# VHH binders against Uncharacterized isomerase mll1393, part 15

Target 1, 302 residues: Uncharacterized isomerase mll1393, of Mesorhizobium japonicum (q98kn6)
Amino acid sequence: MQTRNYLLYDVFTTERLAGNPLAVVLDCKGLDTIAMQAIAREFNLSETVFVLPPDNPKHKNRIRIFTPDYEMPFAGHPTVGSAIALAELAGESGAGIFVLEENIGPVRCAVSRHDGAAFAEFDLAKLPEPLQLEADPQAIGAALGLAPHEIGFENHRVAFWSAGVPYVTIPVANLEAAGRIRLDNQAWSELAPRKSEWAFASPYVYCRETVNHESAFHVRMIVPGTPSYEDPATGSAAAAFAGAIMHFDAPTDGISQLWIEQGLEMGRPSRIRLELTVQGGKLASARIGGHAVKVADGKLFI
Key: E = the ipSAE of ESMFold2; O = the ipSAE of OpenDDE; V2 = 0.75 times the mean of E and O plus 0.25 times the DockQ between their complexes.

## First folded at step 4 (VHH)

Design x5 (framework vhh_8fcz_2; at its last look DockQ between E and O 0.62; V2 from the best seeds 0.00; counts 0 for: pae E 7.3 > 2)
Fold by ESMFold2, look of step 5:
Structure x5 (fold): chain B 302 residues (1-302), chain A 123 residues (1-123)
Amino acid sequence: as target 1 above (302 residues)
Amino acid sequence: QVQLVESGGGLVQPGGSLRLSCAASGFTFSRYAMNWVRQPPGKGLEWVSGISSSGGSTTYADSVEGRFTIIRDNDKKMVYLQMTSLKTEDTAVYYCAKGDYGRWGYPTNFDYEGQGTQVTVSS
């Protein structure tokens, strides 16, 4: 057996024991897919990343991304966390732009420092688009344990958006309402749109009131199931949410940067930065970014 | 309340065939993936096969792939398991289960309510 080093990072946070955890396994040349999947299951984190030499020598590395159950072609917090981890291993402290090869294709990453901590961002490959929502907003609110008057704020209404993975975006009145949600899985299974033939789309609950004064929105994302699971920080949902922001807030032309706070109620506070470039009243491009911090390192005896 | 009633089991010789049936009621059948799971003698439950809510996609455990076929009829609220080339290790109580999905959108959680149906493969 060979010893392989790994790093443990918390992503979308500047503080250890917050954010979305990521394992990064180093020097994975020669490790087959079955072994990678078994290691990802051993870690039992949202995702585990396996670092490989790049196919193109101009690129930083190739990475493969696994949930405990299957391989993903691309994922948000693994990309941010890997970019930061690899930059820190190289001893680079200044701004840097490099490419990570992922199964979906090359991903350009920018690593810098923000407020004394490592920060990474990448361009969205797909901009959000609206999807048709057949479900009644009052029924959606009831499935979250909320009354009709607690659904919506300002001109924001329940909608269905996707930048690759679709989410039901659900505005709620304030932090108190957001803090009280409790997903009724049976009710949700009866009314929710599907994200695939195997699964229903997840609710993405948001409000304008925030705990951190620098945040633009407070959000919660719950994966339906028995039991359900609340995700600490969801990059693909923030990408979809950019569509709701464009539609309801209609920001003026230019570049704006928004911090989205998530994970506070489930005990892993997280912050995702969403950058929007608006031209002619339309979203021209967007970026997802955040901080990450090293928590641990170690060795796998495999 | 959710009811799942399995039938069609029996004693068969190795190499034989059986078709299991599951009648479902008490929930919106067409919105759920359905699964077959089995409990071999003296062992825990193991997953056998799954079928999507529309019937458009199916999955199988490696041990049964190519030998078993899962089918559903949403109008009749029925799930079937067509078993061929049966082996002695297929001996088990078979249950149908209303599917749910784990936090990663993979079919990992199963509810079963029925008594199951015994399949015995023996010379």
Scores: ipSAE 0.012, ipTM 0.490, lowest interface PAE 7.3, mean pLDDT 88
Fold by ESMFold2-Fast, scan of step 4:
Structure x5 (fold): chain B 302 residues (1-302), chain A 123 residues (1-123)
Amino acid sequence: as target 1 above (302 residues)
Amino acid sequence: QVQLVESGGGLVQPGGSLRLSCAASGFTFSRYAMNWVRQPPGKGLEWVSGISSSGGSTTYADSVEGRFTIIRDNDKKMVYLQMTSLKTEDTAVYYCAKGDYGRWGYPTNFDYEGQGTQVTVSS
């Protein structure tokens, strides 16, 4: 009977049973696309990674990323989790730089330790760009169950940003307001901009008040639908949110690192680190990073 | 009040063709993806086909790919399912469904389903 090893990691966390869970299936040479999709469906996690030999021998590995229903060209928490998992397997958990080949192309990853825990980060392939938002901000707030005075803080306003995946970034007054949001999918669908021909853009709700003192922002991300789905930690949304930070906060030239806390309201506390490199008042580059911790390992009889 | 009204079903022989229609009202039709879903006798709901809000993209279940075509007319607020090379296994009540694919891009639940139209494929 053939077997394949797999690892289960919680990503964007130092604590097990938190963060965004990820299955990493090892030694996938010879496994076809149909089998990979079926295995991803079996795990039934947001994403599952399949590790393959690299096409370029100077690279660490090729990875393929599947939701239960389709293959993705790229995703942030699978990249962070896979980088840490592969570094730990190789005994490289202290420090290392390597390339993961993904369907979108090569992704440069750096693995290090922060606060005594494994940490990985990657460079954003696309910097955030502003998009036109036609909807009334008060209507956006009402679709989340919030009153007009609960939308916004300081100079922050509802906006629409993309760093590859578009998000409606919605500032809310405080933690109490963030905790009470409930997406009215019908109302949202009537006013939200599109993410694609098939789906509306997701709300990314943020506030300055945080549960963890070390966090710069507290956020929630809800995927519209019937039923709607709350994601515990969303790297693509943090990347888009860098645009809102640049626009409203205008950080000074140099390198800024900030932590974003997410997933607390749905019982999966998570932390994403956003790094901004600002030159001449403009965003020159950005990175997404985070911790990951191994929860389990096992074997598939496949 | 969302309303979806299906029509065009009937009795047809194997290898035959039918065109189903769905008339939509009570929402901004051009903003939503539309789907066809069916329920065979004694079985659960099965997703059949989807069409994007503009009509620029379509997708099909493996069981109907190449045999069925989904089309929409946003001006008339209509979605259609052109069915060809019908098989006895296509016998079902067909429902028009408003909504997107849901989480992970898979149709798990729809905002609203219509009343249905019966398709019976029999010799």
Scores: ipSAE 0.371, ipTM 0.694, lowest interface PAE 3.2, mean pLDDT 89
Fold by OpenDDE, look of step 5:
Structure x5 (fold): chain B 302 residues (1-302), chain A 123 residues (1-123)
Amino acid sequence: as target 1 above (302 residues)
Amino acid sequence: QVQLVESGGGLVQPGGSLRLSCAASGFTFSRYAMNWVRQPPGKGLEWVSGISSSGGSTTYADSVEGRFTIIRDNDKKMVYLQMTSLKTEDTAVYYCAKGDYGRWGYPTNFDYEGQGTQVTVSS
């Protein structure tokens, strides 16, 4: 039996018991995949990260990300949370850039402090691309319990975007509409596009009206299924959403930072920062970032 | 309402073969991935196999990989499980199920409504 330390973080928030929960298991050398999977199931969080020494000594660490059911090649909040956790463990108080090795490859992370709160961001590996949406936008709205007049604002319309993971981006009229949505999984399954051979794309609902004045958008993301579940903060969706923003808002050249508030309705408020670099009217690069706060630490006796 | 009716179970000797069938109704069959799950005696539900809505992709539990084959017919709204090289540990009630899959194609939740079909492998 070995003793390993673990950390619990809430990611994309500065408040404990908000955002995305994350377990980070340290010093995982010697653990095999079976053990990691079992530990992830024990924590029963959306993701558990296992920290290993890097293969390349120039990199910070190797991390492996597990859901309770399977290993993931990459995820946003595990990357952000791990970056912050590792920086804090190293006693790094200033801004720093390092690389985390993940299954998808090396991920460059920037960690900084803002008003005492730890912040991490990473570059999108893929820029958003539009996909063909065959479903009727009104039907999509109806599957969420929205009336036709509640779908869309300004020139924003229902669309389908992917930055690696596709999402149906659904603009809604206001906070009231956003707050009222309820996914009819059956209806959704009948009309929604697929994100893979096996799974339907998730709705990413957004409106310009926000609870926090600093936020540019208020969003909700619901994963279809039986039962469906809502995500407090979804980095991959924010990445896809960058496409919608570029298409409908057409930001001017330069660097734009947008805060996206999420998870408010479900009781786990979160914020994701989406940074867009626009050149010649095109998205040149984008970053996703957010805060994370340590909620707990402990020991595994395995 | 979703209806799933399993058939084809029976008693076979180890090394034998069986073909299970499931008739589906009450939903747009071609839109959904279908699965087979089983419940061994005294154990919980275990996922066995899945097939995508188009039938273009299939997946299997490690315990049945290479021995079982899942097939579907969207025109007939049928899903099948061809079982070969059966083992005693394959003994279970088998259910056909609508399946939810995660981001990377792993099964998450299953909705089965049928009574199942008993498969018994014994010498």
Scores: ipSAE 0.602, ipTM 0.839, lowest interface PAE 0.7, mean pLDDT 94
ESMFold2 (binder alone), look of step 5: mean pLDDT 82; pTM 0.841

Design x7 (from x1 with D99S; framework vhh_gocatamig_d2)
Fold by ESMFold2-Fast, scan of step 4:
Formats: sequence, C-alpha cells, structure tokens
Structure x7 (fold): chain B 302 residues (1-302), chain A 122 residues (1-122)
Amino acid sequence: as target 1 above (302 residues)
Amino acid sequence: EVQLVESGGGLVQPGGSLTLSCAASGFTFSRYALAWYRQAPGKKRELVAGISSGGSTVYMDSVKGRFTISRDNAKNSVYLQMNSLRAEDTAVYYCAKGSYGRWGYPTNFDYWGQGTLVTVSS
C-alpha cells in the first residue's frame, strides 16, 4: 500500500471552520494527472493542491491546483494556503519570501506574521483590465432579486473586470441588499458575459457597508449553476475587483491596503487583503494576501 | 418553457451511420452550449459531444473521428452525425442545454430531452 500525507487548511481566516477550505497533498512526485484529478474529486473542495519538487532548485516547490472537475493554471486561496502550509512544514523563522511554480508561471509569495497569525501574500501576475458589458444593469440587478434602486452606491456601477478570471462586479446599496441577493440562474445565463466559450462569468456583489469595522468592502461571489454555489473567499475575484476600485475610487499615488470581507452569509467568514500600488494614477502592481490556519492532517491510501 | 426534442434514433448495423437531431425552444438558443449525452443499460450517463455558443467542440475519446456535433442557430437545432457505429455505441442519446457546473466546466448540462434510442446490432 502506498500512502501520502495531506493537510487541511482554512484559508483567508484566523479561525478554524471559517474561510475557504483547502486540501494540500504532500510529496506528489509520481502521481499522474488522472490520480490527482480523482483525489481532488474525492475531497470535493473548491480546489485541492498537489505539492511537487520545483523545476528550478532555487524555487520552493511546484504546485498543481485541481477543482473536482479540472486543473487550474492558478488560484488565489490555494496559493495563500500552500505558502503558509509549506512555510510551517519547513519550520521557517519569521518572514520568508519564496517562489511557487504554478501552471501560470512562477508566483512570488511572502510569508509573515500579522496580528499574531500566519499571513501570506502574492504578487498578481496579471493586473485587472476592463471588459465590455452589454447587459442592462437593471436586468443584472433583477437576476439577483434586487430592485433598481438597490444597485449601485456613490459613483459605483455594474462593470466587468478580469485579472486572469473575469467577474461581473455589482455594487449594491448596503448590507441588507447584499444579504437578500438570490441568483436566478436562468435569467443570469440570458444576460451575463462569458467567462469562457462554455461558461458565463460569476457575479461579484459588493457594498461599502461592512460587518467588520476594519473591512473596506463586504462581498459575495456566486458561481452560477444548477445548483449555483457561493464561494466563501475568492482571491481571483478580489484581484479583478481591484480594477473597479481603481476606476470608481481613483486612489491616490502610493500603497493602499484594504480588507475585503466575504462568506458571512454562507457561514464561512473570510477576509482577503488587497494591496494596491498606484503610480501616476495607474495601478502599477497589486497583491492578494490573507491568513490561513491548519484544521487537520491525515493520510491518503493511494 | 424549455423544451428539447430528440429524433433520428433507430436500429443500425455495425459500421453504419445515423444522424441525430435536437430541436430546441423556450430559450435564446444562440447563447447556450448544447451537448449530446448517452446512457447505455447498466452504465453511467456520459458526455458524448458538446458544442459551445461559438462553435467550439469537445468529444469523448472513443467517438473522436467518428462523431461530429454541429448546430444551426437559425433552426434552433443541434445535430450529432455518427459514423462507423459500434455495438458499444448502443444507448439512449439525450440532448442537453448548457448549465454551469460549480467551476464552469462543459460537463454540466441540464434540461434533458426525452432521449432517442440508438441500437447498433446485426
């Protein structure tokens, strides 16, 4: 019998049983793609990570990221969670900087301590760019079960952004409106722009009113489907959302750090830190970061 | 009201050909991916072929080079041309409209039609 160790982390949280859960399978040299996909399906989490030796010996590791149905070139919570897990396994002291090789390419990660807990952040490989949105904003709001006056706040409007994965960013009036959204998948599929030839983009609903005083925004991200599902913390969406923040809020030159709270309505409170470096009124670079905490460890008999 | 109506099934000899048709109504046909699934007795339902709204196609490995999926947006129809049929192709074939999976993968389809039986036998 062959065994492989695995770790379970909750990512984008300091509290166990919150955040976005992640399985990290260790020592995956010798596992083929079919076995990795089957293991990811067995865990049935948003993503599962498989840790491999790095191709470049100066890098920390290679990781491969699988949903239950397919392999991803990159994902945010797997990157944050893996960086923390691997730093903890190595017993590394204090702040560390290393590179994780992902299918998208090398990803620079920094691991540190923030508010007494392990924290990791990574540089965005792609900065957010605007995409055309043909759908009527009122119709988008109706597909979420909201009235026209509940869509938008201040100068924020429905928009479409991608930092590798596209999202429809939808401002809503307040926490009450955010709490009442219910995605009509039939209506959404008639209106939404495409994520790919096979799938429509997910709504990323946000408001300025927050539950946690330290948060800049409260958000929800729903993957359309039958049934649709709500993701507790979505780093790729926060990255795309940086575009909406730049466009509507126009932050001043310098470095801004803001916390995004997510997952509260579905019982998985999560926090993502977005760092924006602005030069000449333009986004020069950005980082996604967060905490992660180990929940469990075990062995796979495969 | 979403409706998918399959036709074209029947008995065919090994090595023969058959064309399945699916007529769709109740949704904006051009916006959706369409697919053909099949289910043989005692087996799991499986994706045979899919076609995106833009015309890109996917096929299961065992039918590549033998089956061709196509669509006609003006007629709200999707087709499956089946060549070099084998006994293992015997199944009920279902037309499906694209629905998103948890991660947007093309294996997630809903609104199955009634199905059309294809029997490959001598």
Scores: ipSAE 0.406, ipTM 0.706, lowest interface PAE 2.8, mean pLDDT 89

Design x8 (from x1 with W103F; framework vhh_gocatamig_d2; at its last look DockQ between E and O 0.77; V2 from the best seeds 0.00; counts 0 for: pae E 4.5 > 2)
Fold by ESMFold2-Fast, scan of step 4:
Structure x8 (fold): chain B 302 residues (1-302), chain A 122 residues (1-122)
Amino acid sequence: as target 1 above (302 residues)
Amino acid sequence: EVQLVESGGGLVQPGGSLTLSCAASGFTFSRYALAWYRQAPGKKRELVAGISSGGSTVYMDSVKGRFTISRDNAKNSVYLQMNSLRAEDTAVYYCAKGDYGRFGYPTNFDYWGQGTLVTVSS
């Protein structure tokens, strides 16, 4: 029987039992795809990471990312969590830069300490792009259980953006409205654009009013389905949301950093840092970052 | 009201062929992925084949090369052509409207037909 070590991290948080949980399985050379998928199902977390030797010896590692049902080419919280886990495992305590090989390609990660806690960030491989959305905003609001006047704030309107994974970005009036959303999956499926040939795009609901004074936005992300699933912290959605921020807020040239709070309604408080580098009124580059904290370690007897 | 109606099942000898049909109503057919599931007595339901809104397909390993799923959006219908049938293919076959669950895989379904029985025996 093989034994493999694994780590459990809570990602996009400094506090255990918050954030988005991540299992990191170590030393996975020789483990086949069927075994990796079965292990991911066993953990039953949003994503599980399998650490492999890098193909390029100058890179830190290769990682493979699995949901309980399929393998993903890339995901944000697995990248942040794995970067911190691997740096801590290696005893790296200072600022460090390394590359994680993912199915989408090489991902540059920077690991440091922020507010006395482990922090990692990565460069977006794809900047957000607008997509066609022809759905009626009132119908979108109704699918969330909200009245028309509760959709939108300031100049923000419903939009559709992708930085590799598409999201319908939906501004809502305030925290009270955000707290009351409930997705009608049947109504959503009749109006929503597709994420892939097999799935509809998820709503990413946001408002300017926040619970934590350090946050620029309060958000919720719900994966449609029967039942629907609420994600505690979604890096790919924050990346897509950078497009909505650029379009509606038009930040001035320079570097802007903003914190996005998520997961509060479901008891998994999380914080994602989005960094925007704006040149000539256009987004030149962006980064997703956050903290992670080790919750547990153990061994798999397979 | 979502409705799925299967037809085409029957008794066939090993090595034979059948084509199953599913007629759908009550939703915008072209927007959804559809799937065929089967269940033998005393066993769990299993995904046999799926077809996306765009026509991409997925198959269970034991039926690859033998079964073909297709759809006709003008007729609101999905089909399963079954060739080289084996005794192990004996089951009630169900048509399902795709609602691809928590992680975008066909792990759940909203609505089922009554099923159509396929018996492979001599």
Scores: ipSAE 0.463, ipTM 0.735, lowest interface PAE 2.1, mean pLDDT 89
Fold by ESMFold2, look of step 5:
Structure x8 (fold): chain B 302 residues (1-302), chain A 122 residues (1-122)
Amino acid sequence: as target 1 above (302 residues)
Amino acid sequence: EVQLVESGGGLVQPGGSLTLSCAASGFTFSRYALAWYRQAPGKKRELVAGISSGGSTVYMDSVKGRFTISRDNAKNSVYLQMNSLRAEDTAVYYCAKGDYGRFGYPTNFDYWGQGTLVTVSS
């Protein structure tokens, strides 16, 4: 019987039992894809990470990222959580820059420690681009259980953006409206654009009003389904949302750092930091980052 | 309500052929992926073939080249043409509807029919 150590981290949080949980399985050389998928199913978290030796010896590690149902080429909170977990496991303190090899390619990560929970960030590989949305904003609001006057704020409108995974970005009037959304899966399936030939895009609901004073936006992301699933913190959606921010808010040249709060309604408060580098009125680069905290460790008897 | 009704199963000799069909109702058929799954006694249910809303197909390795999935959106039907059948293909075959886009291809199908038994035996 082989054993493999695992770590459990809560990502995008400084508090345990909040954020987006991540299992990190260590020393995975020799596990095949079927085994990794089965282990990810066993954990039944949004994602499980499997740590492997790097192909390039100058890189920190290779990681593979699995949902309970399939392998992903890349994902936000697994990257942040893995970077922090591996840095802490290696005994490093303070700032560090290293590369994690992911199926999408090498990902540059920076890990820092603030005398408390560690923080990690990584560069977006793809910047957000707008997509055409055919659906009527009023119909989208109805599919969320909202009246027409509750959709939108300021100049923000319903839009469709992707930085790899597309999301329907849906501004709502305030926290009260955001707190009342309830996805009608049938209605959504009749109006939503696709993220692939196999799946509809998910709604990403946001408003300017926030619970945390330091947050720029309050967001919710619901994956349609039976049952639907609300994600505590969604890095790929924050990446797509950077496009909406650039389009509607048009931040001035320079570096802007924004905190996005998510997961409050579903009971796992989370905070994602989005960094935008604007040059000549355009987004030149962006970073996703956040804190993570260790919750548990243990052994798998595999 | 969603209904998926499989038919076309039966007893067949090794090397033979069967066509399974699945009549669907209660949803906008053309917007969803459809799939065939099978479950042999004592085994987990496994994906046999899937077809996306756009007509793209996937097959498990052991049936590739022998089975063909197709759909007819006008008839709200999905089919599985099974050729060169082997004893190992013996199972209950289920038609499945993809869910509302949860988890993407090919991972989630949220409604299942009652199944149709295929027995491959001499």
Scores: ipSAE 0.185, ipTM 0.629, lowest interface PAE 4.5, mean pLDDT 89
Fold by OpenDDE, look of step 5:
Structure x8 (fold): chain B 302 residues (1-302), chain A 122 residues (1-122)
Amino acid sequence: as target 1 above (302 residues)
Amino acid sequence: EVQLVESGGGLVQPGGSLTLSCAASGFTFSRYALAWYRQAPGKKRELVAGISSGGSTVYMDSVKGRFTISRDNAKNSVYLQMNSLRAEDTAVYYCAKGDYGRFGYPTNFDYWGQGTLVTVSS
């Protein structure tokens, strides 16, 4: 048995008990994959991160990300949360850039303080691309319990985007409509495209009307399943959504930062910052960022 | 209502072959992944083979090269061809319907059949 420290963070929020929960297990040398998987199941959070020394000494750390069921090559809030956790552990109070080694490869992270709150962001490894959607937009709306007139605003229409993980992006009329959505799993499964051979793509619902005036969009993401569940904040979806924004809003050249509020209806408010670098009317690069706050620390006796 | 009915189980000698069938109803068969699980006495239920709606397949390591999962959408049926059977293959085999797909791997299923017993013994 070895004693290891762990941290719990809430990611994409400055408020404890909001955002995405994350477990970060420190000093994981000596743990094999089986042990890591078992520990992840014990925490029973969407993701648990295991921190290791880097393979490249120029990098900060190696991290391995586990769901309760399997190891992931990459995920947004684990990256953001880990970056902040590691920076705080190192006593870094200023802005810093370092690399986290993940299964997907090295991920460049920038950590800073905004209004006293820790903030981290990373570059998208893949830019969003459009995918073909064969389903009827009205049927998509119906699967969410929305009427035809509640689907779409301005020139925004139902679409299918991927920045590695595909999402059905569904614009809705307003907050009221967004608040009423209820995913009919059966109906959804009849018309939704796949994100993989084994899974249907998830709906990413958004509207221009927001609860917070600083937010550019209000969004909800629901994962189909028995039971289905709603995600407080979805980095991969925000990445895909950058494509929709580029397509429908056509932002001018330069750097644009917009906040996406999520998880409000489910009681875990979160915000993701999406930064777009636009050159020649095209998305040149993008970043996802957010805050994270430590909510607990402890020891594992394993 | 979703129904899955397995058949084809029985007693077979080591090295023998057996084909399991599962008849499905109550859902749009072609839209869902399907799988075979097995549970041996005193052991946990484990995934043996899975097949996606698109026909992609996955197998547990111990059955690779010996077992083949297939589906017939016209008959709403999934099959497991088992060759070169071993004593350790003895288990109750269950047909399973894929869930609405939260994971990129066939690890989540929401309906199961009653099971069919496969006994491999000399």
Scores: ipSAE 0.520, ipTM 0.816, lowest interface PAE 0.9, mean pLDDT 94
ESMFold2 (binder alone), look of step 5: mean pLDDT 81; pTM 0.818

Design x9 (from x1 with W103Y; framework vhh_gocatamig_d2)
Fold by ESMFold2-Fast, scan of step 4:
Structure x9 (fold): chain B 302 residues (1-302), chain A 122 residues (1-122)
Amino acid sequence: as target 1 above (302 residues)
Amino acid sequence: EVQLVESGGGLVQPGGSLTLSCAASGFTFSRYALAWYRQAPGKKRELVAGISSGGSTVYMDSVKGRFTISRDNAKNSVYLQMNSLRAEDTAVYYCAKGDYGRYGYPTNFDYWGQGTLVTVSS
């Protein structure tokens, strides 16, 4: 019987049983795609990572990322979680900068310590850009179970942004409004813009009022579907949201770092750090980062 | 109210052909992906073919080259042309409306139709 070690991490958190969970399967040389997909389905987590030798020996590793149903070319929390997991496996010698080969190509990761805990971040391959949104803001609010006056704050308005994956960014008045949202999937699917030919874009609900004083924004992200589900921490959405921040808040030139809290309403408190480098009032580069903590380790008899 | 009404099932000999039709109402047809699923006695429901709003298609491996899914937005209809039918294709066929599943897999659909029986035997 072949055995394989695996690690279970909670990503975008310093606390176990919070964040976005990730299984990291080690030493996957010799596993085929069918076996990897079956293992990912067995774990039944949002995503499972399989660690392989790198194609370029100067890189740290190759990783493949699977949902229970399909393989992904890239995802944020698997990248952050894998970078931390691999650095911790290598001990202190694993800290620093290294490259993870993903299906989209090489991803440069920086592993460090922040506030006494393991932290990883990666550069955005695409900066956020605005997309056309034709949906009525009142209809969007109604699809979330909110009244018209509960949509928006300050100068922020409903918008549509993509940094590779498109999201409808929806400002809501306060924490109370954010806490009451419930996605009517049928109503949403009649008005929402597309993510792809197969899928509607997800709502990314945000407000300025936060539970944690260190957070700049409180957010929720709900994936439409049957059933719809809430994601505890979504790096691709934070990347797209950088566009809304640039457009509505117009941060000053230089480097700014802000924390986004997510997952609180579903009992998986999470924190994503967004770093913006602004030059001449425009976004020059951005990074997504966060913490991760090991929850468990074990063996697969596969 | 959403409705999907399947038709075109029946008894057919091995090697024969059938065309299934699904008439849809109660939603903006052109916005949604549509699919055909099937379920044989004692088996799980499985995706046979899917078609996106833009016309991209997906097929189960065992039906590739034999089955063709198509849509007609003007008629609010989706079709499954089945050729070279085999005994293993015997099942109740369901028309489904949907889009994104829990993990973004394009084949996660709602099952809204009552189904149409296809029996392949001599």
Scores: ipSAE 0.424, ipTM 0.716, lowest interface PAE 2.7, mean pLDDT 89

